# Ledger of designs, part 95: VHH binders against o26223

Target 1, 191 residues: o26223
Amino acid sequence: MKLLWTSQHIKVTVHIDGKVSKMDVLEAIKTRRSIRKYQDREVPEELIDKILDAAMCGPSAVDERPWHFIVVRNREMLEKIPEVHPYGAMVKDAPVAIIVCCDSSLEKIPGFWVQDCSIASQNILLAAHSLGLGAVWTGVYPLEDRVEGIRRLFSIPEHVIPFSVIPLGYPAENPGTRDLFDPDRIHLEKW

## First folded at step 6 (VHH)

Design h31 (framework vhh_gefurulimab)
Fold by ESMFold2-Fast, scan of step 6:
Structure h31 (fold): chain B 191 residues (1-191), chain A 121 residues (1-121)
Amino acid sequence: as target 1 above (191 residues)
Amino acid sequence: EVQLVESGGGLVKPGGSLRLSCAASGRPFSDYAAAWFRQAPGKEREFVSAISSGGYTTYADSVKGRFTISRDNAKNSLYLQMNSLRAEDTAVYYCAAVWGSKSYLEPYDYWGQGTLVTVSS
């Protein structure tokens, strides 16, 4: 482990397993896939720290940065998530999950917290992929039953809104790369 | 290990005031959003008030204008100033801290033991 600190800035270049990611940004974006099957192997705390650092680096409306994160490693708690989230069954098999939340009291412009938390969620997925992990975004907001279920399960106060649940771990599947470029969705100068 | 300990509960007459305190230990308080919940006998636990790490506050409609939540990060403490107390405010009051901005293998549900507030003549 090698840590470099700079005053006042993001402090770490962390080398985990002796390697820094060799994936460039475009490659990471193009090759990231939703991963729902995980190895029975714990994710080091240092990798979670790097992922959350990346999550907080997204753009935010009027720099409100309303995101908060809950890290869940307790297997009993992970096993309860499917009870309140019908499409979260894979969470119970993950070694860790991150719940992305909005602290609504930090909101400066109504409604933009949804985009802010979406950006944070995507950054978690990309950062996990770049570090050799797999992850999947499972939707919570705006489905009220899921929002209230997750809120009760994790004792989240009324002013905080659970946005997404992202299980992650070392991947036990490889769905392969997709080519999704569609020029019919690009309009020049006008619709 | 993060621990929350409430104090300041007691018996008060209708129209009176009480200030509840919640002392946090084990971690810097400034890293947490915090809230007060209450539970009356035979009823579900209900939200009372919350304060973000940045100091923004929210209140349940039932207490808005009467209760004020505040924090003192230097003292690792959360407060609830309760004014114009009513019989229906009688409950055990719980301090809760939501750890959501950091990821360090900590407990996920930080609750105090509760402090009893009785409003009666």
Scores: ipSAE 0.000, ipTM 0.107, lowest interface PAE 18.2, mean pLDDT 80

Design h32 (framework vhh_gefurulimab)
Fold by ESMFold2-Fast, scan of step 6:
Structure h32 (fold): chain B 191 residues (1-191), chain A 121 residues (1-121)
Amino acid sequence: as target 1 above (191 residues)
Amino acid sequence: EVQLVESGGGLVKPGGSLRLSCAASGRPFSDYAAAWFRQAPGKEREFVSAISSGGYTTYADSVKGRFTISRDNAKNSLYLQMNSLRAEDTAVYYCAAVWGSRSYFEPYDYWGQGTLVTVSS
């Protein structure tokens, strides 16, 4: 355990090789799974705020940070998402969903907004998991029909591109973890 | 690898125009995002304009509306059309490239040797 200073002159307490309140970063990465079944239980606004803070902390190309987020809690709206996203059926059963969007007017370096929004989406998944929630990334971009369907449904302007829809809630399933380490994909010094 | 060679620099009067070219060799240029940077005497290198492999463009505020970046993948070339030139545009202009979408815009990997643009009477 160390006390660290930030550029804001605040002390941050960290645990080295230990557990924080629930799990450390490596544990969160290794144990996160796509969750598609949710309890009928409201997610507090405070947890959504923490998740969105984490989403905005990802690296972005030349610090362009083109992401915008729509938070959807309205049951009627959640139930309409599967009509424009055929593999988003689980969204109607979630208490809340986050739509990750790119505001193209904020793009500084062409084309890297896809990576920026992917990083934001993954941070949402990891933050949700670390807070005891489950989530799943449902793909929107680059499928033109889904992009335009989501745009129409949520009145998204033409200069903004919906990237992903992430339903989240308290998990009602536990699929367990996976062992995905493959040393054959690691090449030392040369291919 | 990719090698970049700039051309088209020269002396031009204020209000004039110049078109810079950058010839790429090695890997197919279509796999690269590319950019123009400039460096005036006694100043640090500054960003001018960028273009993605897909053709999306970005401009520094100082050149927006005056300069146009474009690419021709069949000719393995990058261009910068400079209009309404000002004395403060005087600099050595460099083209730069980074491989595709693999980079989150780390420092550009490949740089040309530069071409001098002088805006003066």
Scores: ipSAE 0.000, ipTM 0.110, lowest interface PAE 16.6, mean pLDDT 82

Design h33 (framework vhh_gefurulimab)
Fold by ESMFold2-Fast, scan of step 6:
Structure h33 (fold): chain B 191 residues (1-191), chain A 121 residues (1-121)
Amino acid sequence: as target 1 above (191 residues)
Amino acid sequence: EVQLVESGGGLVKPGGSLRLSCAASGRPFSDYAAAWFRQAPGKEREFVSAISSGGYTTYADSVKGRFTISRDNAKNSLYLQMNSLRAEDTAVYYCAAVWGSGKYYEPYDYWGQGTLVTVSS
């Protein structure tokens, strides 16, 4: 952790490129889509700071907060991710990617780090969307070849487990909103 | 970004074989993960098989060992080889694709029109 990653939170209103955007939580959840095409445009460090602050605000089993994050902006490194992640072709075209990791030395209850890092990953996606960015969660854990490939590529220590790779940027596609509500999946009082 | 057109469906007897094809057009198909889904009359759409851009495959338990998914990026095509067909395999088969990511539990963004497979004597 470093001092430059601290954030201030007071209001729900956010500023995006000089515009004031109000997106409530429900709207963010319902309109977030996986975005795999990005503009050739830098993402400001301030937005990454806000996204990572949101990632660390998730609930964590026994408050273990085992997450660590690698921010990747280097084009050569981004271009190598598809070599070790077969579903990560879009990462090479993104201006930045966040690798969500678990420091296993911080784990207090076995196995809950997966849920902790899933929560952090989802918060990254929602925060990015609320700030006018697009992102997609590409899975790493529990696929051993991907875990080892990402570990070697980014010099990740043995006690740290790469969980997900999330490319993000200003969206260059608009897939629209999905109507996913299915009342047949809701059971009243019993199955 | 990619347009998908299925072909190869038809009437086949139980125990027979069919090969479905899906032709992709638009951007290079090699960057897309692809899948086959099916929908039987009166049933919800069901996952059949998926293949990543890197060639990794996944199958539904109901078709494992009988169906084989494959791709040919040079021909911009996806295939489903269907062997030992059963009456229960009768359905409209859909080709689906998503750019870069295609886990079974993730939504697919592009869909074909469907091709009917009828297994009947």
Scores: ipSAE 0.000, ipTM 0.139, lowest interface PAE 17.5, mean pLDDT 82

Design h34 (framework vhh_gefurulimab)
Fold by ESMFold2-Fast, scan of step 6:
Structure h34 (fold): chain B 191 residues (1-191), chain A 121 residues (1-121)
Amino acid sequence: as target 1 above (191 residues)
Amino acid sequence: EVQLVESGGGLVKPGGSLRLSCAASGRPFSDYAAAWFRQAPGKEREFVSAISSGGYTTYADSVKGRFTISRDNAKNSLYLQMNSLRAEDTAVYYCAAVWGSGKIVEPYDYWGQGTLVTVSS
């Protein structure tokens, strides 16, 4: 087991083989796409540290921050994920996956952990994209068969809920961008 | 919504066994995590055991090794097999359910009316 120091004081130098880019926040949000095909290239540990630091910076209900993360690089373990997650076939082809978990012992207000872990998951996707990586959110909670399958596979305690599995790597596809702005969904002053 | 009805409570001798049942109406149990709680007179409600839809179980230390929780999703039923009963197990036993939860400490949304278990010392 490797301990990742995922604090706001991380001082690391990152060397990205391939795409090196800087984008503003709005560009990152608008151009992020789900990526399910990955190059056969290792993701540096320093990039994973930056991504997890970003994940932990999300707002959390009553500042409960119930999230825990499992970083999976072992090929044998990645290959077992599709057996317990029907829509996780792409995970076996990723160089790494992050499992976002909720430690229920840290929960201060019932039910808001779902929002907290959703925020952490989205921050992982945006941070990965900003660093030239591709990722996809594969849903675990609230599908009980997937929750129990992932829990058993990774020896997750009963008081901890696996929320999402996010494979990531250097992208081997480019689905392009979308223009999703719909003014009919905006109501001024009243419904 | 799910409605839960417990049965199987009664008077039992110390060292005896008793099996509690909980029948759900409406949605299949496979959509829910389920648990047993108990409350003795003058005490707070206490967790006893829980089971996920996948069959993963957890037990309170006070009952571990003596009680077994199980489910039959085809019959929409939850069970608690109680062995080696003690006077301290005397309580009203409640079954509870929550949709889409795998964690023991998440509040349970649906509760039965309870069934009384008395262990005569």
Scores: ipSAE 0.000, ipTM 0.106, lowest interface PAE 18.3, mean pLDDT 81

Design h35 (framework vhh_gefurulimab)
Fold by ESMFold2-Fast, scan of step 6:
Structure h35 (fold): chain B 191 residues (1-191), chain A 121 residues (1-121)
Amino acid sequence: as target 1 above (191 residues)
Amino acid sequence: EVQLVESGGGLVKPGGSLRLSCAASGRPFSDYAAAWFRQAPGKEREFVSAISSGGYTTYADSVKGRFTISRDNAKNSLYLQMNSLRAEDTAVYYCAAVWGSGRYLETYDYWGQGTLVTVSS
């Protein structure tokens, strides 16, 4: 804590890691929506760094943390993604996309990398939302044609598996929140 | 193992430019993430900029927009283009490398000996 004196008024400058979001975690989870329309604005590198930091903080089976990330800002490359991903048309209009990958050489227990990369993908979506950005998860794995298309387009090695493509940017749409709570899916003590 | 040697340091006037180079030997440089750190007299060593093996770059807020990190894998070299230099940029600049990725001082395994940059009028 550093104290700064201005005349008879006291200004206190406190060392805080940073005020990153104005919503708490439950609000972020409940209000996050898939965003497919983006403003024609660049996303600062600082925000991408915060999102990737959050992505790597997820739990991982036997702490294998197999995730790798490709950050794509090049317009020509973004425009090629829809050619290999039929439901990725919105990617060409995004200022940036993150490709979540699994490095199979880091896998300690077979199959759990899918869960690990799913967790990383969701953390990207939540972090983006908390920072005032919009994003959408477009699926790659387990669709073989999409996996091979993305691998070829981005020169991804054979031992690395592209899992998801997440375009993101400042939202140009504002879908309403959803009430998805369904008590019929909750069982007490036993099925 | 990778060995790193910095060059390009020197005396420059405020507002000037300087380009630092780091030559790598041993394993191909393309296999490593690389970074520039600096240490001013009486201060801790601080992060300046990093570039991953895949080309992703990060910058400290204090140098963003003024410095550019780049690599030339064919020449096994890392560069730092420093523009709009300020007195506060005076420091010994260190080249660093690590297998995989790193942003923080403690993650880097290989270090050069440093090159002095003095910004003075």
Scores: ipSAE 0.000, ipTM 0.264, lowest interface PAE 13.4, mean pLDDT 84

Design h36 (framework vhh_gefurulimab)
Fold by ESMFold2-Fast, scan of step 6:
Structure h36 (fold): chain B 191 residues (1-191), chain A 121 residues (1-121)
Amino acid sequence: as target 1 above (191 residues)
Amino acid sequence: EVQLVESGGGLVKPGGSLRLSCAASGRPFSDYAAAWFRQAPGKEREFVSAISSGGYTTYADSVKGRFTISRDNAKNSLYLQMNSLRAEDTAVYYCAAVWGSGKFLQPYDYWGQGTLVTVSS
């Protein structure tokens, strides 16, 4: 990389008083719902920065952390996503989307990047929820037509694999919470 | 956003057939992945079959080869064709839907009230 070793601007996030979430981790996990309808309202750049910081904090196999992220705010580009992703119809109505990618050149153990990018995707969903936003995970990998469609649309290099597209915004729907605990799926000592 | 209403349940003899319908309202059904679940008396709710917005299907092992899931987006409807019915198929059948990524990455968000299927001679 020609830009390797150049002075990089360290991104300093300015924290605005009174905007810190009071939601604890268990509450965030249990109350997060898929949100597919968004208010016509911009998401501040600082909230995206916080979400991406959280995304990069997940565990990764042999600490390879192969994830890269594309932040899409351009409405014309958002409107093209449903053309290459049949399940991405809601993306065109979102103020912003994050594309989670794997840079295969950073992979140290073959195949574990799927778990790594899944963890990053879930952290995006949880962080968004904790900040009062709604989001939904739309799958790209392992469906080759979607992978290649997203790659072409966003000029993604061949060694980088688009994994998921996550639209997000202020929610315009309010689904109720769910109780999903199933004790029959818990086995003590042996199967 | 989406309201689901099941119909077509009833009493049927072992070896018989029955077709369930699920009518969706509130939004175009074409953007939704949809599924059938069932709950038998005294048992947990179990997965039966699912269909993606693109028409790809999956089935529980217990019904594979006997049941067929299909959709008609122009009529905002989901169907379950049940053949070679057995006593163990007796259950309340529920229609479920999710917008976007479907079963693989999201739980089903919208549910109908259920329709009773009884298989007895």
Scores: ipSAE 0.000, ipTM 0.112, lowest interface PAE 18.1, mean pLDDT 81

Design h37 (framework vhh_vobarilizumab_d1)
Fold by ESMFold2-Fast, scan of step 6:
Structure h37 (fold): chain B 191 residues (1-191), chain A 121 residues (1-121)
Amino acid sequence: as target 1 above (191 residues)
Amino acid sequence: EVQLVESGGGLVQPGGSLRLSCAASGRPFSDYAMAWYRQAPGKGRELVAGISSGGYTSYADSVKGRFTISRDNAKNTLYLQMNSLRPEDTAVYYCAAVWGSGRYLEPYDYWGQGTLVTVSS
């Protein structure tokens, strides 16, 4: 299945929750974890809209914004992803996945689309986390077999490159927090 | 929810050998990519060796030819065979795991408490 997402689907106007955000930007960055187990709960369209809005707000080289997104909710299609992506087993159990793609015809400066799509992918992970969801980035580009497998499965045109597959849902696991600060990687004034 | 417990550390003389083990519990072990990291006092954690869920191995240049990483999926155990040990191998050795990973691996999600290896006369 192919899900068409247009600007008309970004208009979320009726579902204002009384929910207060418990997480600032630094907290979201520090506490985001890869989540691979999901509750048997649908993710509302309104949350996907917010996540995709955040994805498109990333910086882009020469403002080329080459990203396109495929939103996959169809269970049969989600179950086929592990056939073409060996590390994507968890996708079959997710209620939804987002495929981040690059439209090479939109590229204005060679090679920077990889950075653009990486930024979009990270914004998806952070936005999902800030909204109480869990997600994980599974890599596609630059592995040729995965790129072609995903392209074939979702009828992606030849000039479009699938970059990442990000399953997401309400978390059914809590891996805890990490202490990753390493002062040995910080150099003052010189190496 | 995966728990990792290292064992096999100890004192060994230069040129000696040790085998480290990491017992995993919780989720199915065979679906995890696994690694050994080490940390000497005052230094950050460095990757020693990694093994994918499919069995592909990688090693830091400092240990190539001396250390061998392996896994036994039936026993839910990761191993590091350390041969020709040197004083500079002295460190706390950590087992690490990540569930399902693509090319852009997230940092290893699960860590053991570590096991001390001391190489001295």
Scores: ipSAE 0.000, ipTM 0.138, lowest interface PAE 14.9, mean pLDDT 83

Design h38 (framework vhh_lunsekimig_d3)
Fold by ESMFold2-Fast, scan of step 6:
Structure h38 (fold): chain B 191 residues (1-191), chain A 121 residues (1-121)
Amino acid sequence: as target 1 above (191 residues)
Amino acid sequence: EVQLVESGGGVVQPGGSLRLSCAASGRPFSDYALYWYRQAAGIERELIASISSGGYTNYVDSVKGRFTISRDNSENTMYLQMNSLRAEDTGLYYCAAVWGSGRYLEPYDYWGQGTLVTVSS
C-alpha cells in the first residue's frame, strides 16, 4: 500500500503535438468528443495510471466503489473484441482499451453499481481528453450477449459484470465542438 | 427460481395508509435484494424503495418519511408501509428481486405482476 501525496490547486496540463495547453474543467466537458480513429502510437503507462486514478475519484453510492478495471494492450486480444461487440470495431485499431467492471460483491445498495460504473466511465473519457488522448465509450451492460462475450474473452468471474469497453489513443480525427444546450429541457420549480 | 406476488393495493383517500405485501415462493427470500417500483400512467417504472439482503434501505425523496420498506425472511415476505398517501402516489406497484449480492446479469432476476394503488377523494 502506498499513500498518494497530491498538491491541491495544480491545473491540468495537456501535451499536444509537442505543445503544452491548459484546459479547465468546463472546457474539458464541453469539448470532449467520442474519438474512434487513433494514431499508430503507444500510450505511456503514466497516462493510463492518471486516467485510472481519475476514474476511481468519482462519487459512489454509499461509497461502495464497486469498479474494477482491465487494461488491454495485447493486439490479439484487442482484435477479438469486435467478434463479441458488434459496435466495437474501432477497438482493434486502438493501442489500448480499458474494460470497466463491477464486482457485485462490493455493492452495498442494489442497482447503484450501474451509476457508479457510468461515473467511472465518464471520468475515463474526460481524463483522457484532458491529457490529449481520444476515447469512446462502447456499451456492454445491459446487453446480455455482450456481457457474456466480454466475460469469456477476458476470463471474468461470474460475480463480476463487464460494464463498458473504452478504447483510447492519440486522436487521428477532430470532429469539432457541439452546441447541445437546450433551454426547453429546463423546468423551474415544477414541470 | 422465485415467483413474486404483490397484494395490499386498493382505493384510499388522501392522508390514508396502505400496506403492500410481496410474497415469494420457490426459494428462500434471505438471499435476495428486494425492490418496490411504481408505474404511473404514461411514465416509466420508477424505483421507490429498496432493501438489501443485509437490511440496508433506500428511498426516493418523494416518499422519505412516509413509506417504510421491511422484510420478513421467515415468512418470505417484503412489505411497503405507505402513510400520508397523496394523489401523486397513485400507480401500479411492483416488487422485484435480485439473486444475492454476488452477481447481476440483469438488474432484476424476478418481477411481480403489480398491485394497483389509487389515492382519490
Scores: ipSAE 0.000, ipTM 0.092, lowest interface PAE 18.0, mean pLDDT 81

Design h39 (framework vhh_8pnl_2)
Fold by ESMFold2-Fast, scan of step 6:
Structure h39 (fold): chain B 191 residues (1-191), chain A 121 residues (1-121)
Amino acid sequence: as target 1 above (191 residues)
Amino acid sequence: QGQLVESGGGLVQPGGSLRLSCADAGRPFSDYAMAWYRQAPGKERELVARISSGGYTNYADFVKGRFTISRDNAKSTLYLQMNSLKPEDTAMYYCAAVWGSGKYLEPYDYWGQGTRVTVSA
């Protein structure tokens, strides 16, 4: 499928080619799990586009929206990620990964870009799950060796900070979901 | 299958009450959401009630206001208090460890053998 280009971010996503899950928001949140095993199956570009659209819809401190994304499909590049991210071994087996980055020149409030990029990362995980995909958040920032390694591997400029690497694909595992609601963590009126 | 043991079923008149229990001989419940299912003769199993590890509860519409699910993690025991019983509640009742919620709720392969509830005049 192809994108149509138009106006403010000149891009319109066409129909998803294939089945779409009609998971409601609460079900998506409650049933999402980290998926580290993927089918040997391509993820259509239309689904990646929907995921990135969702990533950019998160709230951002003073609407700074500092996020940038690198989409990695190249097998050779995916295979190099574990060399600079020792706990990212599953990335080499994924059909695609998204690197969430912060452009520090867009930051209006010092330090809030971490929260902004965390929100974008979580939206990627939820959107992927809602579309029948599995994904996992692998941490890059604030571990300086991983930040430097990913920056070097993907030619990321010095003013841009790689925040997370999120491999995704069609799930080859079903770990089950956890129901973690704890009313003891809810306080009314005061602590 | 299963290492869960249901009890408390029996014959009761319409409007009566029963309390079902589900006990584990070895596996603890504390890390699992738990659920009660039922199966009437010639029908598929259906979800009756679910309780999370943290105590959050969900009920099928046909039992809301009449049934109460609860758990005692220290005793690895799940309960279903059944009030205002109706003939359509007649079924074999099963407990299960489950994952997920809503339409994504799936039982683990950790089921009891069932306890029979008959509501008859």
Scores: ipSAE 0.000, ipTM 0.093, lowest interface PAE 19.4, mean pLDDT 81

Design h4 (framework vhh_gefurulimab)
Fold by ESMFold2-Fast, scan of step 6:
Structure h4 (fold): chain B 191 residues (1-191), chain A 121 residues (1-121)
Amino acid sequence: as target 1 above (191 residues)
Amino acid sequence: EVQLVESGGGLVKPGGSLRLSCAASGRPFSDYAAAWFRQAPGKEREFVSAISSGGYTTYADSVKGRFTISRDNAKNSLYLQMNSLRAEDTAVYYCAAVWGSGKYLKPYDYWGQGTLVTVSS
């Protein structure tokens, strides 16, 4: 069985370095790729602010919004991340990284902070893409060695849990198109 | 039981090339994210390169442009092509793999015994 869909889309205008770019939501979702190679070019503070604003717009369980963010631009600190995160080698090549954290004191329902921080992380990836940047999600939680390594490296208090490290920058690679639609995973009316 | 066996290490001159191989048994490599690590004498183990089950590659800055990681799922093997070798590349090289779909979800569960690469004149 095949399903046929017609796309409906809303055009959104975004400012990038004084230039205006247009990307609808479905286009952003379908064309976002993990980017691990970055230009040696600074990301303006205004773009980071827009990305973090978008990150905080995600839904959260009972509106707990447990997220905190660390913005890392210091080259020496970025170069230390691969020491505690095996899949984070690309972080040292990025001009900036965002560490998504959960403040457990803000948690209202046990365990849902993982979903909350996952949503915030995905919003960072989509917002970066919409602004002409590339990013990749590198996992920290629930791997105890990575959680404690990142905590020590960035002086994160014990009640705060580092969830993900997201390097970002202007992309120095352009990955090919992905077609991931699988109609066998769609069940109509019943399983 | 998953086992990883490295081969291809040896003595090579600066500027030379070597190809390391890692043969996996017990489970198909198509299910794995896999990586190369190295440890030089008196230093901590460091990341060299990784490849996901989907073929996405990552390289440490020190080897970028010189080393190429690849996999052959039909032969259940992982490779590291090392070009323009330098004295500082001298280390024991380890193959590592994690079973399942999660490059970002799991540490490396399986490790080989290592293969020595010496770069000297």
Scores: ipSAE 0.000, ipTM 0.130, lowest interface PAE 17.8, mean pLDDT 81

Design h40 (framework vhh_7aqx_2)
Fold by ESMFold2-Fast, scan of step 6:
Structure h40 (fold): chain B 191 residues (1-191), chain A 122 residues (1-122)
Amino acid sequence: as target 1 above (191 residues)
Amino acid sequence: QVQLQESGGGLVQAGGSLRLSCTTSGRPFSDYAFSWFRQAPGEEREFVGAISWSGGYTDYADSVKGRFTISRDNAKNTFYLQMNSLKTEDTAVYYCAAVWGSGRYLEPYDYWGQGTQVTVSS
């Protein structure tokens, strides 16, 4: 359930026009970094809506779109994630996390849901970055202990597979960019 | 499938107000994001405003920001464009559009209305 953030005297609407136009697609891809330290600042519902919209716009095998998303803002629940995910310690300090799930009943071709949910996860990371947020992909599938731990913690049905946990917030670190272009990995005409 | 029907267009004097309505049928109204577009004669179709499926996000073209407000009423399967402080430049055919889920105004829209004429006289 998503809640609109309003008060009797104040309604918050997020204006991001200038920031959206300042980062093109290639810049977003090349400058996105995993962010694991967050400001103690709430992320507006409007930005989460934009991020999830982007997540659902990814291609999927035979258009199966098997993804479902759980938005977690509850501090007690965020603090329990590291108990079932050893590399998820940063989640307890994030204002919000998105759990990317696959509904196996929507799968039309076996095994391709992994690619589908990977695409959705990457779109979350890129969208967050383009909106001035930081995020990190913490892996759940295919590690059985993490899958079942997250399933139990969030009451996820047996036919739904938790794929990734993505904490996000306003960044409290700036790791800089990386030069990852390697021409030795490019082959012309043949291997 | 979903069908969209606009209403509320007409003739108004500059400085006046109009409220456009778009009613929908078919799939659950709450599963759709909605937008308004407009097209003046000889011009390309222009984005006006959008509201997300949750209602938590709204967006507007710079030309209408502060004057127009988009809203939705899930109980009535209707969404609205409240147009205030109308200018002659707002004269156009206004179209409502819908997309499944949390689609933005930048995404391909699945369903379109037939359009309603708005004429703003000086």
Scores: ipSAE 0.000, ipTM 0.115, lowest interface PAE 17.8, mean pLDDT 82

